# Miniprotein binders against tRNA-splicing endonuclease (endA): the designs that were tried, part 43

Target 1, 353 residues: tRNA-splicing endonuclease (endA), of Methanosarcina mazei (q8pzi1)
Amino acid sequence: MNLLKTQLKGDRVLAGKEAVAELYKTGYFGRPKDDGLELSLVEAAYLQSRGKLDIELEGKLLGFRAFFEQASLRQQNFELKYIVYKDLKERGYYVQPSAADFRVYPRGSHPGKSAAKIFVHVLSERQPLSVKLLQESVASAENVHKQFILAVVDEESDLTFYEIKSASPKGEMPEPFPAVKADATFLEDRVIAWDAEASGALYSRGFYGKMLDPERLQLSLVESLYLFSRGVIVVRDRKGKIFSFDEFVEKASEIEGSFLRKYSAYKALRDSGHVVKTGFKFGTHFRVYRKVESIEKIPHSEYLVNVIPEDYEFRLPVMSGAVRLANSVRKRMLFAVEKGEEVEYLDIGRVKM
Below, E stands for the ipSAE of ESMFold2; O stands for the ipSAE of OpenDDE; V2 stands for 0.75 times the mean of E and O plus 0.25 times the DockQ between their complexes.

## First folded at step 19 (miniprotein)

Design E1 (at its last look DockQ between E and O 0.90; V2 from the best seeds 0.00; counts 0 for: SAP 70.147 > 70)
Fold by OpenDDE base, look of step 19:
Structure E1 (fold): chain B 353 residues (1-353), chain A 102 residues (1-102)
Amino acid sequence: as target 1 above (353 residues)
Amino acid sequence: SPEIQEEIQKLLKEIQDLAKRIKELAEKAKELGDPEAAKRVEMLARLVRFLAMIIKEFLERLMYTGDEFLLELAKQFIKRLEQRVKRLEQQVKELEQRAEEG
């Protein structure tokens, strides 16, 4: 079979009219341009590896190695993009290069039969991932009814795929707190409510805190501020003086350096009808329940939640660890992104391609 | 009582005005061209905005309960917030003066 003659020009490989029939109409490689076919560097490398192309640069024929080296010089992350492209092609997907690295068609579909449903972005595990850029990319994909998939390439060139979605979790609790009032004391690192009836109601109906004894409820700092801000508890110091909100927040922030961010997410989750408990045992800020019927029948939590700032940069090994842990306990990992006084959520899950 | 509700509405307006002022101060600090000073002001402004939000939610709940004791606490909390806003204002003015002299 005669190899198609092509030329490397800039960041593209140019092929003749014959390539339109042989590569585009049958395999949907490249884009028709003028009287020929324009291939991306990744498509050209893949086709060369399969014995379909001869590639020339300035009249010299490039072998696979020489072309791969030239392509790596001309395109950032070319080698990683090639690894992902090759893997997706070997899995039986039609793949087209795009601004988001790749557009992927569902198995059994191709260009012209249906729209591409998946955007794939490629990263090395060593590269930081801005949460802002990630949110923008996810929103852009969702606006055109596509899935956003992050393809992470590790140091051994192994691939892990993550689906990332915007989330708006809704709980089903009828009320965030019972209509009770109690005095409480801020001790060293927690708050105790002293009224037996109010404590019992907060525990059994609101699912707040942990009973110290049959009469007294221990509350976390975020639970305490939430209940204090709603007039359910009045928080005093060990000398009986009532805390102002500023004194409370200052003291709580000395104990927990990210207290306000943690509180913002706690509030948003409670206000949206969830039960929120500590995620400490799972290495997360929170474990979250959509509905709890009784204290004796606490279901498995659906979500683990980590709270991150708006300017956060993911370290991919850390993110991967958190997602893996959540999946191992049959939970989804939500990242709560603090945006001023509000919270936006990203759902990150491992997917098999 | 109608009187308590009117007083709470007045306090809610006061909190809204304070929140607006805090935002304006934070924006002004960003324009002064000292990134480190601006960051310090932004951190303080963030705290004060959170406090304003918490007080607002507290007052909104008081509209339903009419608890006079908690209303008096709310007044004290607002007074403390006002003092923090004044300190923030002073810090921004000092940064403006330095930017004009430099």
Scores: ipSAE 0.693, ipTM 0.895, lowest interface PAE 0.6, mean pLDDT 91
Fold by ESMFold2, look of step 19:
Order: sequence, then C-alpha cells, then structure tokens
Structure E1 (fold): chain B 353 residues (1-353), chain A 102 residues (1-102)
Amino acid sequence: as target 1 above (353 residues)
Amino acid sequence: SPEIQEEIQKLLKEIQDLAKRIKELAEKAKELGDPEAAKRVEMLARLVRFLAMIIKEFLERLMYTGDEFLLELAKQFIKRLEQRVKRLEQQVKELEQRAEEG
C-alpha cells in the first residue's frame, strides 16, 4: 500500500521526489531530476515486476502486461533490452540505461564509488551488425576508456556476450624480405621460385611458401605479389614472358576469391612484422605469427584473421562460429576491415559477464 | 648511382600524379548519379589505384637497390598504368555525357 506511484510519459516513467531516496539512493535506479526521479522503461518494468512501484497512464493503473505492451510500442527492441537488463541485474551488476543501451559498472563497483567502465549494446541474433557502425561504437567507447560489449539475444532469450576492441597487431620479425632476387613462374594456381639459394633464404629466413624440393619454393598468390611488388621475385608465364602487375592481379583474381582484399590485409600484416600463412585449416583467410625464429620450431600462431570490406554486415551466427573456433584453438579472432588504402582491425572475443 | 636514383625519383613523381588523377576520376564518377555505370567505373578505379600503389612500392624499393633490369620493367609497368588511367578517363567522360543528356 505504500508503493510508489509513477506516470508513464513518452518513453520514460516519472516518479516523485520520494523515489530518489527509495530507488536512486539505495539501488541507483533512474536519474534524479528537479521534481523527482526519471526511470527508463526497462528500469520501470524491472521495478514493477518486483512490486516496487505502480505505473499509471492517463489516469489508468497499468498492470505488468499492459505496461510491458506499452513499453514495447514506445521503444525499439524493448523486449531484448529488458532481457539483458534483468540478466545483468541478477548477476549483480549496477546498470544505467542510456542512449547507447547500457552503461555497466564492474563487479564490486557502483555509481557512488567509480565511473561505469563498460558500454553494452543489445542485438537479436537475427539482426545484422554493420561493421561501420560497430567501428564507430567501439571507437566512441575507447575514446573515453570504456570496454565495449555486444550482448546478443538468441531466439530462446539466452545471452552471449562479446568484447569488441580495436586492434593494432605488431609483429617482431626483424626484416620484411631477405636480400635476394629470384626468377619465378606462375604455374596453375601458385608460383614456383627456381633459384635454390634465393628459395632457401625466402623459406628459412622470411618464412615464405613451402619448399617443393630442396631447391625450389612454392609460393601462394598473395605471397607472390608481395615479393614481386618489392622486386624480390620476377614472375613469368609458361612462355617466359614477365607478368605486368595488372596481368598478375587479373589472373590471381580469377583463381582466388577476393584476392585484392585478401592481399591488402596480407601486405598490412607482413609490413607490420608478422609471418602470415593461410588460415584454411581454421576456416579463415590467414593465421598469423608474431615471430618465427626457425622452421624447425614453429610456434603457435597468435591470430586468425578474416578480411572484410568496409560496408560489411556481420551475420551474428556466422560471427559467433568464427569467434568460438578461434577460442577453441586458443587464438584471437581479428577482422581486418579494408578501408580504401588502409586496413583497420577489430578483435572480437566471447566473454563471460 | 645518382643517375639511376634521379630517374627513379622522376618515375615516382609520375606515379604520384597518376594516383591523384585516379582518385579524382573515382570521385567524379560518384557525383554523376548513374548508379550502375558509376559502380562499374568505381570498380575499375579501385583496381587502377591498387596497381598504382604496387608500382609505387616497386619503385621505392628500387631506390635502395638500383637494379637496372627492374628499372626498365618499372618503365613498362608505368606505361601500362597510363593506358589504364586513359581508359578510366574515357569511362568517366561517357558518364558525364549521359548525365548531361538526362
């Protein structure tokens, strides 16, 4: 009988000054205003479900069902946001709804003790996720030193949380190229370097390709263009004619899907000091090593990398599969975003809240 | 040698000028408002810009090595790039004419 009376107005629920002491001071619900307490729709639904307040609309008292239906009409994805809000509250987090869904305090902290350190964005597994919007959201969070977490709600209302960060991977390889020059031939779907000394150096010092035999080196198409573009190899056709770069790119693109986009990421990773090999065994474009010192002791690669265009839209079940696989083999999943003349990276990993 | 380095610097200037022209042509195609033809021209421009970048890197490496054989190849590669830029210019002019007719 001493329940707080509140009013649904627009996409907010308004309570009197007494609610500041009862809800804000004790649980950090809502935002204090000059004349009382302003609650978001998810906060109001949560509090109503726990018998903490009554909600009226135009003089009518709304039960939980009626309020929930009104909230659904007034806020996109209200149901999803409520599911995530309730889950985080039940896990013991202090959660502040905001225009960017939720600001969340780390465990052991609350608004009176520290600032929120986590931004949470809510999506259904059915909704596409624009890479451009994701990069903007991650950048905004990082500019104020906050963690960005994506909360994905599946069709059974189970939650999966992903941490998404900008990445600037840096390798430790001392030299991008051995100081060699080799003649090479484009044969079928790869390139063969013929000079035994140059091939050995490229393989054992640069970790390019794979020796076909003791004297000859097989190179992938991205490896070949990288070395060709630096004058380390000269690539000929079967008749001995030297490829122009446009001829090479055209032939490689006929053989390898998304060749130019894959090459942009290959080049960026090699230029930043990595060893880059195919990720085919992991269903990715590349597996990437920070450093390889010898062909006799190849360490585990640190990253799996998929290359995507700047206008890419993630399908969340596909993203989930790639991230899960990377985690199962103890690697970081990077998405290399081709943006004109440069490449930017997103590090996406599953986290437990 | 100084003579080879001077020639390479001249070629780098030519590539930089071509890269600038390619970028300008791509932007002009976007402005002309025929979405299907603009997409084709934009695809061509991306390829040609990519080739210009590769040739630029080839020349930059050549500044350090001074390899005369590769210098002659670079001249051939630049000539092919110039032909592709010329074809790109023609495609943009065709878009411009269609936009003026409608």
Scores: ipSAE 0.732, ipTM 0.908, lowest interface PAE 0.8, mean pLDDT 89
ESMFold2 (binder alone), look of step 19: mean pLDDT 77; pTM 0.719

Design L1 (at its last look DockQ between E and O 0.84; V2 from the best seeds 0.72)
Fold by OpenDDE base, look of step 19:
Structure L1 (fold): chain B 353 residues (1-353), chain A 102 residues (1-102)
Amino acid sequence: as target 1 above (353 residues)
Amino acid sequence: SPEVRELAKEIQEEIQKLLKEIQDLAKRAKELGDPMAARLVRFLAMIIKEFLERLMYTIKRALETGDPELIKEAEFLLELAKQFIKRLEQRVKRLEQQAEEG
């Protein structure tokens, strides 16, 4: 088979008119431009590895090594993009280069038959991932009815794919709160409610706290502020003085450095009808239930939730660890992103491509 | 009772006044030079707002049931709300003064 003669120019490989018939019409490689075909560096490297292209630079024929080195100098993360592109092609996908690195067509579809359904962004596991940039990328994909997939390349060039979605979790717990009131004391790091009837109702119907005994309810700091802000409990110090909200938040923030952020997510989840409990055993802030019927029949929690600031940067190994842990216990990992006093959610799940 | 209705109306009017005061404090927080201090003020304003909104609900229930104990409870909680707002106002004033001196 005669190799197609091509030229490396800038960050593209230019092919003649014959390449339109041989590569574009059959394999959907490149973009027709003028009387020829324009290939991305990744497409050109793949086609060269398959023995389909001769690539020249300034009249010199480049072998695969020399071309790969030149491409790496001309495009940021070229080697990682090539690894991902090759893997997707070997899996039987049609792939086109895009602003989001790649547009991927479902198996059995191709350009012209249907729209690409997937955007794939490529990162090294060593690169930080801004949550803000991630949210913007996910929103942009969703606005055009596409899935956003993050392809993570590790140091051994192994690939892990993550689907990232916007989430708006809704619970099914009834409102309002139990029509009860209790006096409560802030001790060292916990709040105790003293009224037996109110404690029992908050525990059994509200699923708040843990009973210390048949009469006394222990509350977490976030549960306590939530119930105090709703007038369900009055929180006192050990001397009997009622806390102001500022005194409560200050004391709670001394105990938990990210208390307000944690509280924002707790509030948002409770206000959206969920039961929210500590995720400590799972290395997360919360475990979340859509519906709980009784304290004796607590279902498996659907979500694990970590709360992060708006300016957060993911360490991909840490993110990967959290997602793997959630999956191992048949849960989804939600990241609650603080935006002022509100919270937005990202659902991150491992996918098989 | 007519007395319960009158008292409930007075409490409702006071709650509406306090909700406006909280909104004004939350606006003033945006002009604070320290982002962390401003964040804390906004959060406290939000918490107090939720407390007042819940208090309004308690008053509505008192009017529906005629339960005088709900009115007494609402009076107690209203006084707490006033104290919380006063403390927040003092915090905002101190932060504004610090921003002018710095």
Scores: ipSAE 0.666, ipTM 0.895, lowest interface PAE 0.7, mean pLDDT 91
Fold by ESMFold2, look of step 19:
Structure L1 (fold): chain B 353 residues (1-353), chain A 102 residues (1-102)
Amino acid sequence: as target 1 above (353 residues)
Amino acid sequence: SPEVRELAKEIQEEIQKLLKEIQDLAKRAKELGDPMAARLVRFLAMIIKEFLERLMYTIKRALETGDPELIKEAEFLLELAKQFIKRLEQRVKRLEQQAEEG
C-alpha cells in the first residue's frame, strides 16, 4: 500500500479524500473536512508511528522526531496529550481530540454508534489544578450526563486516572442535636461541658465530643461553636465570662488554621444529617458518618473531607496522597469547596480505564 | 397562661427586630472594600442569625409545653443575642470608618 501524504498546517495535519476511507471510516481518526480529512497533532503522531501516513511541512518530509518537535512547539502539553491518547487507544477506546482534550467513547462504542460518554482532561503531575476550573469542567460534563476524568502524567510518563464528580452527601441522623442545655468552659484549646445529663445526651444521642469521665464532655472547637450558635451550650472563659461569637471565633482561629472555613463545612455536614468527627488520623479535616445509632457500635465512616477555598489550586501529589489514603481505608475522599456562604463538594477517586 | 403568652409575644417581637438588624449589618458588610473583613462580618452575622432562629424555636416550645424555665432561658439568650449584635455593629462601624478614611 502507498502511505498517505499529509500536510502539517498550524496545529492540524491535513490529508486528502482517500484518508477518509482509510483512516476515518475504518478507525474514526480525524474529522472529515472539505472532502478530505483533518487530523489533530496527536492523531497524526500516532498514525505516523504506526506507518500509516507521511507528514510534510512546506514541501519537506518530516520524520517522526521532526514532526514530534514541531507538534510540541505548536500545542501546549502536546507530549502529555500524546502519551494519554496512545494509552487510551492501546486500551481499545475510540478517542476524539477536542478543545477540552479528549472525548472518549465507552468500550464497544464509536462515533458512528453513539455519543462520547467520557471527557478526559490531561495534566502533568507538576502542573497546578485550579478548583474553580475543575468545578466548571465537572459541571459541564454533568450537564450533558458525561463522566469527567482527569488523566495525570507523572515525570516517568506513568498515567493515573481520577474520576471527579460533584457530590451532595446526605446523612440519616434524625436531629442535629439533642434538646438539652449545658454550661461549658473554653480552656486552653478545647471546651468542656460540665453538666452530666446534658453531656450524656450530647454524646450518646448527638455523638458530639468525647466523654472525659461519666459526667463531663470534651468538645472540639467546631463542635462547640455549632452547639453554642444554637444555644445548646453557653461557653465561658475560666473567669466565668460568657464568650461573644467574635471572641470565640478569634480565639479558635488563633488555635486552628482556617477555622472559619472548617466550621462552614462542619455546619453544612451536620445540617445535612451527618455525624462529623475529626479526620486527624487520616490527615484530613473530618471523617463523616452517614448515621450513628449507638455509641457502643460505631459504624465505619463513609467520607473523609478536606475543606478548601474557592480559589484553591491543587498540587497533584497532595491530591493523589489524600485520594489513595481514603481508598486504603475504604472511604470516599470529598473536597468541600467554600463558595461564598455555601459549600460545594467534589468527590475525587482513582479509576481504572 | 396569659402572662406567659404575653411575655413570649414580647420576646418574639424583639427577636424580629434583632433579625432585621443582623440583615442590615450583613448588607453593610458587602459594601466594605476589605474582603477579609467583610467575610468575617458575614460569618458572624450568619452565626448570630442562627442563634436568633433557635431562640424562636425555644419560645415555640415554651408555648407548647407551658414550661416557665424555657421562657426564663429565652430571656437569658435574648439578652446575650443583644450583646452579640452590639459587638458586631461596633465592628462594622469601625470598618466603615476605616474604609472612608482610606
Scores: ipSAE 0.702, ipTM 0.905, lowest interface PAE 1.2, mean pLDDT 90
ESMFold2 (binder alone), look of step 19: mean pLDDT 81; pTM 0.765

Design L2 (from L1 with Y57Q T58Y P68E E69R; at its last look DockQ between E and O 0.83; V2 from the best seeds 0.00; counts 0 for: total charge 0)
Fold by OpenDDE base, look of step 19:
Structure L2 (fold): chain B 353 residues (1-353), chain A 102 residues (1-102)
Amino acid sequence: as target 1 above (353 residues)
Amino acid sequence: SPEVRELAKEIQEEIQKLLKEIQDLAKRAKELGDPMAARLVRFLAMIIKEFLERLMQYIKRALETGDERLIKEAEFLLELAKQFIKRLEQRVKRLEQQAEEG
């Protein structure tokens, strides 16, 4: 079989008119341009590895090694993109290069039959991932009704795929707080409510805190501020003076350096009808329940939530660890991104391609 | 009682005044040169706003049920709100002065 003669030019491989019939019409490789076919470096490397192309540079025939080295010099992350492209092709997907690295067609579909439904972005596990850039990429994919998939390449060139979605979790709790009032005292790192009736109601109907005894409720700092801000509790110091909100926030921030961010997410989740509890046992800020019927029948939490700042950079091994842990306990990992006084959510889940 | 209704109306008017004051403080916070200080002021303003909105619900419920205890509770919480706003105003003024001197 005669190999198609092609030329490396800049960051593309140019093929003749014959390549349009042999590669584009049958395999949907490249883009027709003028009287020929323009291939990406990744497509060209793949086709060369399959014995379909001869690639020349300045009249010299490049073997696979020489072409791969030249392509790596001409395109950032070429080797990683090639690994992912090859894997997706071997899995039976049609793949087209794009601004988002790749557009992927569902199995059994191809260009011209349906639109690509998946964007795949390629990263090394060693590269930081800006949450801002991630949110923008996810929003852009969702705006055109596509899935966003992150392909992570590890040091051994193993692939892990993550689907990333915008989330707007909604709970089903009718009231975030019962119509009760209690006096409470801020001790060292916790708040105690002293009224037995109010404590019982907050615990059994609101699912706040933990009973210290049958009469006294122990509250976390975020629970306490939430209930105080709603006029459900009045928080006093150990001398009986009522805290101002500024004094409370200052003291709480001394104990928990990210208290305000943690509180913003707690508030947003409670206001959206969820039950929110500590995620400490899962290495997360929160475990979240959509609905709790009774204190005796607490279901499995649906979500684990980590709260991150707007300028956060993911370390992919840490992210992967959190997602893996959530999946191992049959939960979804949500990242709550603080944006001023509001919170936006990213749902990150491992997918099999 | 007519007296309770009048008191409830006065409390509602005062809450509305305080909500405007909080909104103004939140606006002033945007002009502060320190982003962290500005963030804290906005956050505190939000908490106080939510507190005042809850007070409005207490008064509404008191008027619906005729429960005088709810009115007394609302008065107590209103005084706390006034103190919290005053402290926030003082904080904003200090931050504004520091921004002018620096």
Scores: ipSAE 0.676, ipTM 0.899, lowest interface PAE 0.7, mean pLDDT 90
Fold by ESMFold2, look of step 19:
Structure L2 (fold): chain B 353 residues (1-353), chain A 102 residues (1-102)
Amino acid sequence: as target 1 above (353 residues)
Amino acid sequence: SPEVRELAKEIQEEIQKLLKEIQDLAKRAKELGDPMAARLVRFLAMIIKEFLERLMQYIKRALETGDERLIKEAEFLLELAKQFIKRLEQRVKRLEQQAEEG
């Protein structure tokens, strides 16, 4: 009873007619092609490691090391893909290698029973992750109603899985603006609104700023521009001259890094009905509430938000740290991607496979 | 009431003219060869557009409720908007002159 003989050809391993019955019909390895079976390199390495087949290259029998080295020359990131493939198989998943790394079936299902429900993409913790490519991959999966999972392999070959989704966060807050404008003054790195009635309304109904004293409201620069852009406040310099928007934006940009990008996300979140406050205490740009009913009983915020440009590249250890921190305080981590005048969101969370 | 209605219509028509001016300025900025300058102009145009659309809401509410305070507020904010647009136009003209001087 000899092992199945196979041949390494290009980036595939070819097996004869017997392999269809012994590997495909019993375990859904590979795909039938002509009269035989075509295996991906990770499938072949897995089966070889379990003593299920022999692999030859031009008449020479390859041991596991020799085959593994050949496979690494023929497929980028082969080692990482093998680690993830083996792990998913050992967890009980049926896994089909594809151009998008892996199509994965839920436990209790397989290719003959249902369609794959999960796309898994494999990266090393050392590789940068383009936000643009990530958005395209997530959109592709969502267009066919499939889950997108990123499998990250660290330097010790431990795996962490992240589910990544598009998000369209919607809040439940109405617009609590006073009927008459309020005067405000730009003082160093913030804005103060002077009118007691307007300040109280903005604070207690709109949850803007922080009261300096019972009558005066301190506003952040993004809060100030948002209210100014809606005619709720007019912002003056120390001499009483009303700022133009260009003067305000230029001054704010000198004080606050990435002001335009941060404001675009602030505006998008407020426009969609949220309460938006600084996330400084969590190391993020914003903490975001879906609904706040009173200043005396503020719930936990639902999201932490960081704003990034569309050409951003994640460093995976940094992404992992942000996601873990958000989870430790029971919040979702959103990345707001600035795209021209629009903002798109990625929801990134750890998932257990 | 009839006088408020006529003033509101005049303000609405002027806001529509200003919105077209903002659209033109944003389009002109997009044709510039300096992406950072174009980004700033489009950002400012967006802000002024929001400001004008809010003014339109004040006028609509004033017509529905008869609240003259909303009309007075809209008049003040309209004069500010004219100033903001004038400054933005001056910025776009300077950028266009810089692009032509090569």
Scores: ipSAE 0.744, ipTM 0.914, lowest interface PAE 0.8, mean pLDDT 89
ESMFold2 (binder alone), look of step 19: mean pLDDT 81; pTM 0.789

Design L3 (from L1 with T58M K72Q E73Y; at its last look DockQ between E and O 0.88; V2 from the best seeds 0.00; counts 0 for: SAP 74.215 > 70)
Fold by OpenDDE base, look of step 19:
Structure L3 (fold): chain B 353 residues (1-353), chain A 102 residues (1-102)
Amino acid sequence: as target 1 above (353 residues)
Amino acid sequence: SPEVRELAKEIQEEIQKLLKEIQDLAKRAKELGDPMAARLVRFLAMIIKEFLERLMYMIKRALETGDPELIQYAEFLLELAKQFIKRLEQRVKRLEQQAEEG
């Protein structure tokens, strides 16, 4: 096979008219421009590795190594993008370079037959991932009816793919809390409700807290504020003085530094009809149930939820660990992103490409 | 009783007044120079708003069921709401003064 003669210019590889027929029309590589074909550096490296291109720079023929080194100098994360591009091509996908790194066509489809359905963004495991940028990228993909996939390259060049989606979880609980009232005391790190009837109702019908004994209900700080804000409990100090909401929030924030953020997510999940319990055993803020029928028959929770600030930066190993843990227990990992008094959710799941 | 209905109406009117006051405090919080203080004020305003909305629901239910104990409980909680709003107003006022002096 005659090697196509090409030239490295800036961050592109330029090929002649013959390349349009041989590479674009058959393999959908590059973009036709000025009677020739413009290849991305990643496409050119792939084609060179396949013995299809000669690449020249200033009249000098570049071997694969020399080209790869030049491409790495000219494009940020070139090596990582090449690893992901090569993997996707070897899996039988048609892939086009884009602003989101890659547009990927479903297996058995190609450019001109259907639209690309997948955006793939490439990151090193060592790179921080801004939640804000991630949400924007996911929203942009969803707005054009595409999936957003994060391709994470580890230090050994192994690939893990994550599908990231916007989520609006809805529960099926008919009421967030029973119509009862109780006095409660804020002790050191917990609130205890003292009324036996109200405590029993909150536990058995509301799925709040844990019974200390048959008459007394122990509540978490977020459960307590939620019930207090709804007039279900009145929270007192150990001297019998009723807490104001400001005094409660201050004391709770001293115990839990991220109390307000945690509470925002708790509230949103309860208000959306879920049962919300601590995720401590799973290394998460919450485990969430869509529906619970009885305290004796608690189903498997569908979601694990971590609450993060709007300006949060993911450490990819931590994110990966959380997603893996959720998957190991047949749950989905939701990240609740605090936006003022509201929360938005990201569903992050590992996918096989 | 007619007296219970009148009391319930008075409580509803007072709750509506307090809801406006909380909304105004939440607006004032946006003008605070300290983002953390502003966040706390907005959060507290939200909690109090939800509390008042629940009181309104309690009064409506009490009128429908004729439960005088529920009305008395709502009245008790209304007094708490007034105290909570007053504390929040004092906090906002202190923060505004600090922002003017700084």
Scores: ipSAE 0.711, ipTM 0.912, lowest interface PAE 0.6, mean pLDDT 91
Fold by ESMFold2, look of step 19:
Structure L3 (fold): chain B 353 residues (1-353), chain A 102 residues (1-102)
Amino acid sequence: as target 1 above (353 residues)
Amino acid sequence: SPEVRELAKEIQEEIQKLLKEIQDLAKRAKELGDPMAARLVRFLAMIIKEFLERLMYMIKRALETGDPELIQYAEFLLELAKQFIKRLEQRVKRLEQQAEEG
């Protein structure tokens, strides 16, 4: 009866100057524009549901159902954005709709006290997520010192929040391999280093491979190329002929899917001072240690790493599964994005708002 | 010894020449019309570049320690590097000819 009258126009709801005092100055809803207040569709729906305003379209008063249906037609993902907006408001956050979906203020703060610290992007669990667009969004947020959060809405409208950060993991290992010279042989799907002293040094000081027996070392294909490329081992075929790098890479690629990409990440992680081992038992490409001092006391690895191309598109249930597994074993989940000749990392973790 | 010092200098000069050849092959790969072939050539060039940089390191350590065995090993690896570069050059040449023929 004494409610503010507003007008639905395009993808906005327009209110008079009275709304500035009653909604903007008291609750920081909307954006002052001209002499009045401009509300986003999610703000208008929220306020209407709280009995704070009436909405008209071309002279006709819209009830909540009618308005909600109109908003759905006018804004992509309106329902998902409304669910997230309402949830964040009910948790006590001040939330400002924007091009990045939402700008969110820290708990205990509001627009008049501090700047928004969090950018929230809303997505359905069924929608693909481009890694390229994700990297751009994260970089944009980090360039202005903001946290980036992905809000995922599942088919039952439950919310899961992920914090996504760029990462530059740095290990504390010195150049780990000793000055050794060893012959190795490519046999079927692996490489065997034969010299007992070199094998022992690579295993116990460089933390490469796994001893096949007290004298011989089994190496993975990425480990083998890394050591071969540095002249630490020389890899021969069964006839004793030394592989060329192109022959090695071709054979390894037929055995191991995505070998070039996996090697690029393996090399980057080793070069930045890490110990890198297979992550197979965690369903990832690698498990990664920041520092290992001896074979007798191997710490828990800090990271699980999956390697993806720069044009990768996440399917959110797959991403969620990887992140959940990493969290359950108290590891951070990194996605190593191959970008030209470089590797860039995304740290993705579940967060509670 | 002075003989080791002179040999090390000769090897270092050869490595610098080979590094320039690798850089040229990587640049020529950018002119190929097949992105997967270009990616493979650049990947192999990266590997060979690392190999050559390791040779430079070995020479540096050999001069610091006076270890003639390390110089001999570096010579062995240098001959392998020449073979690897020759194979890569032949691959780039074949790809360039395929691009010219259509």
Scores: ipSAE 0.769, ipTM 0.929, lowest interface PAE 0.7, mean pLDDT 89
ESMFold2 (binder alone), look of step 19: mean pLDDT 82; pTM 0.790

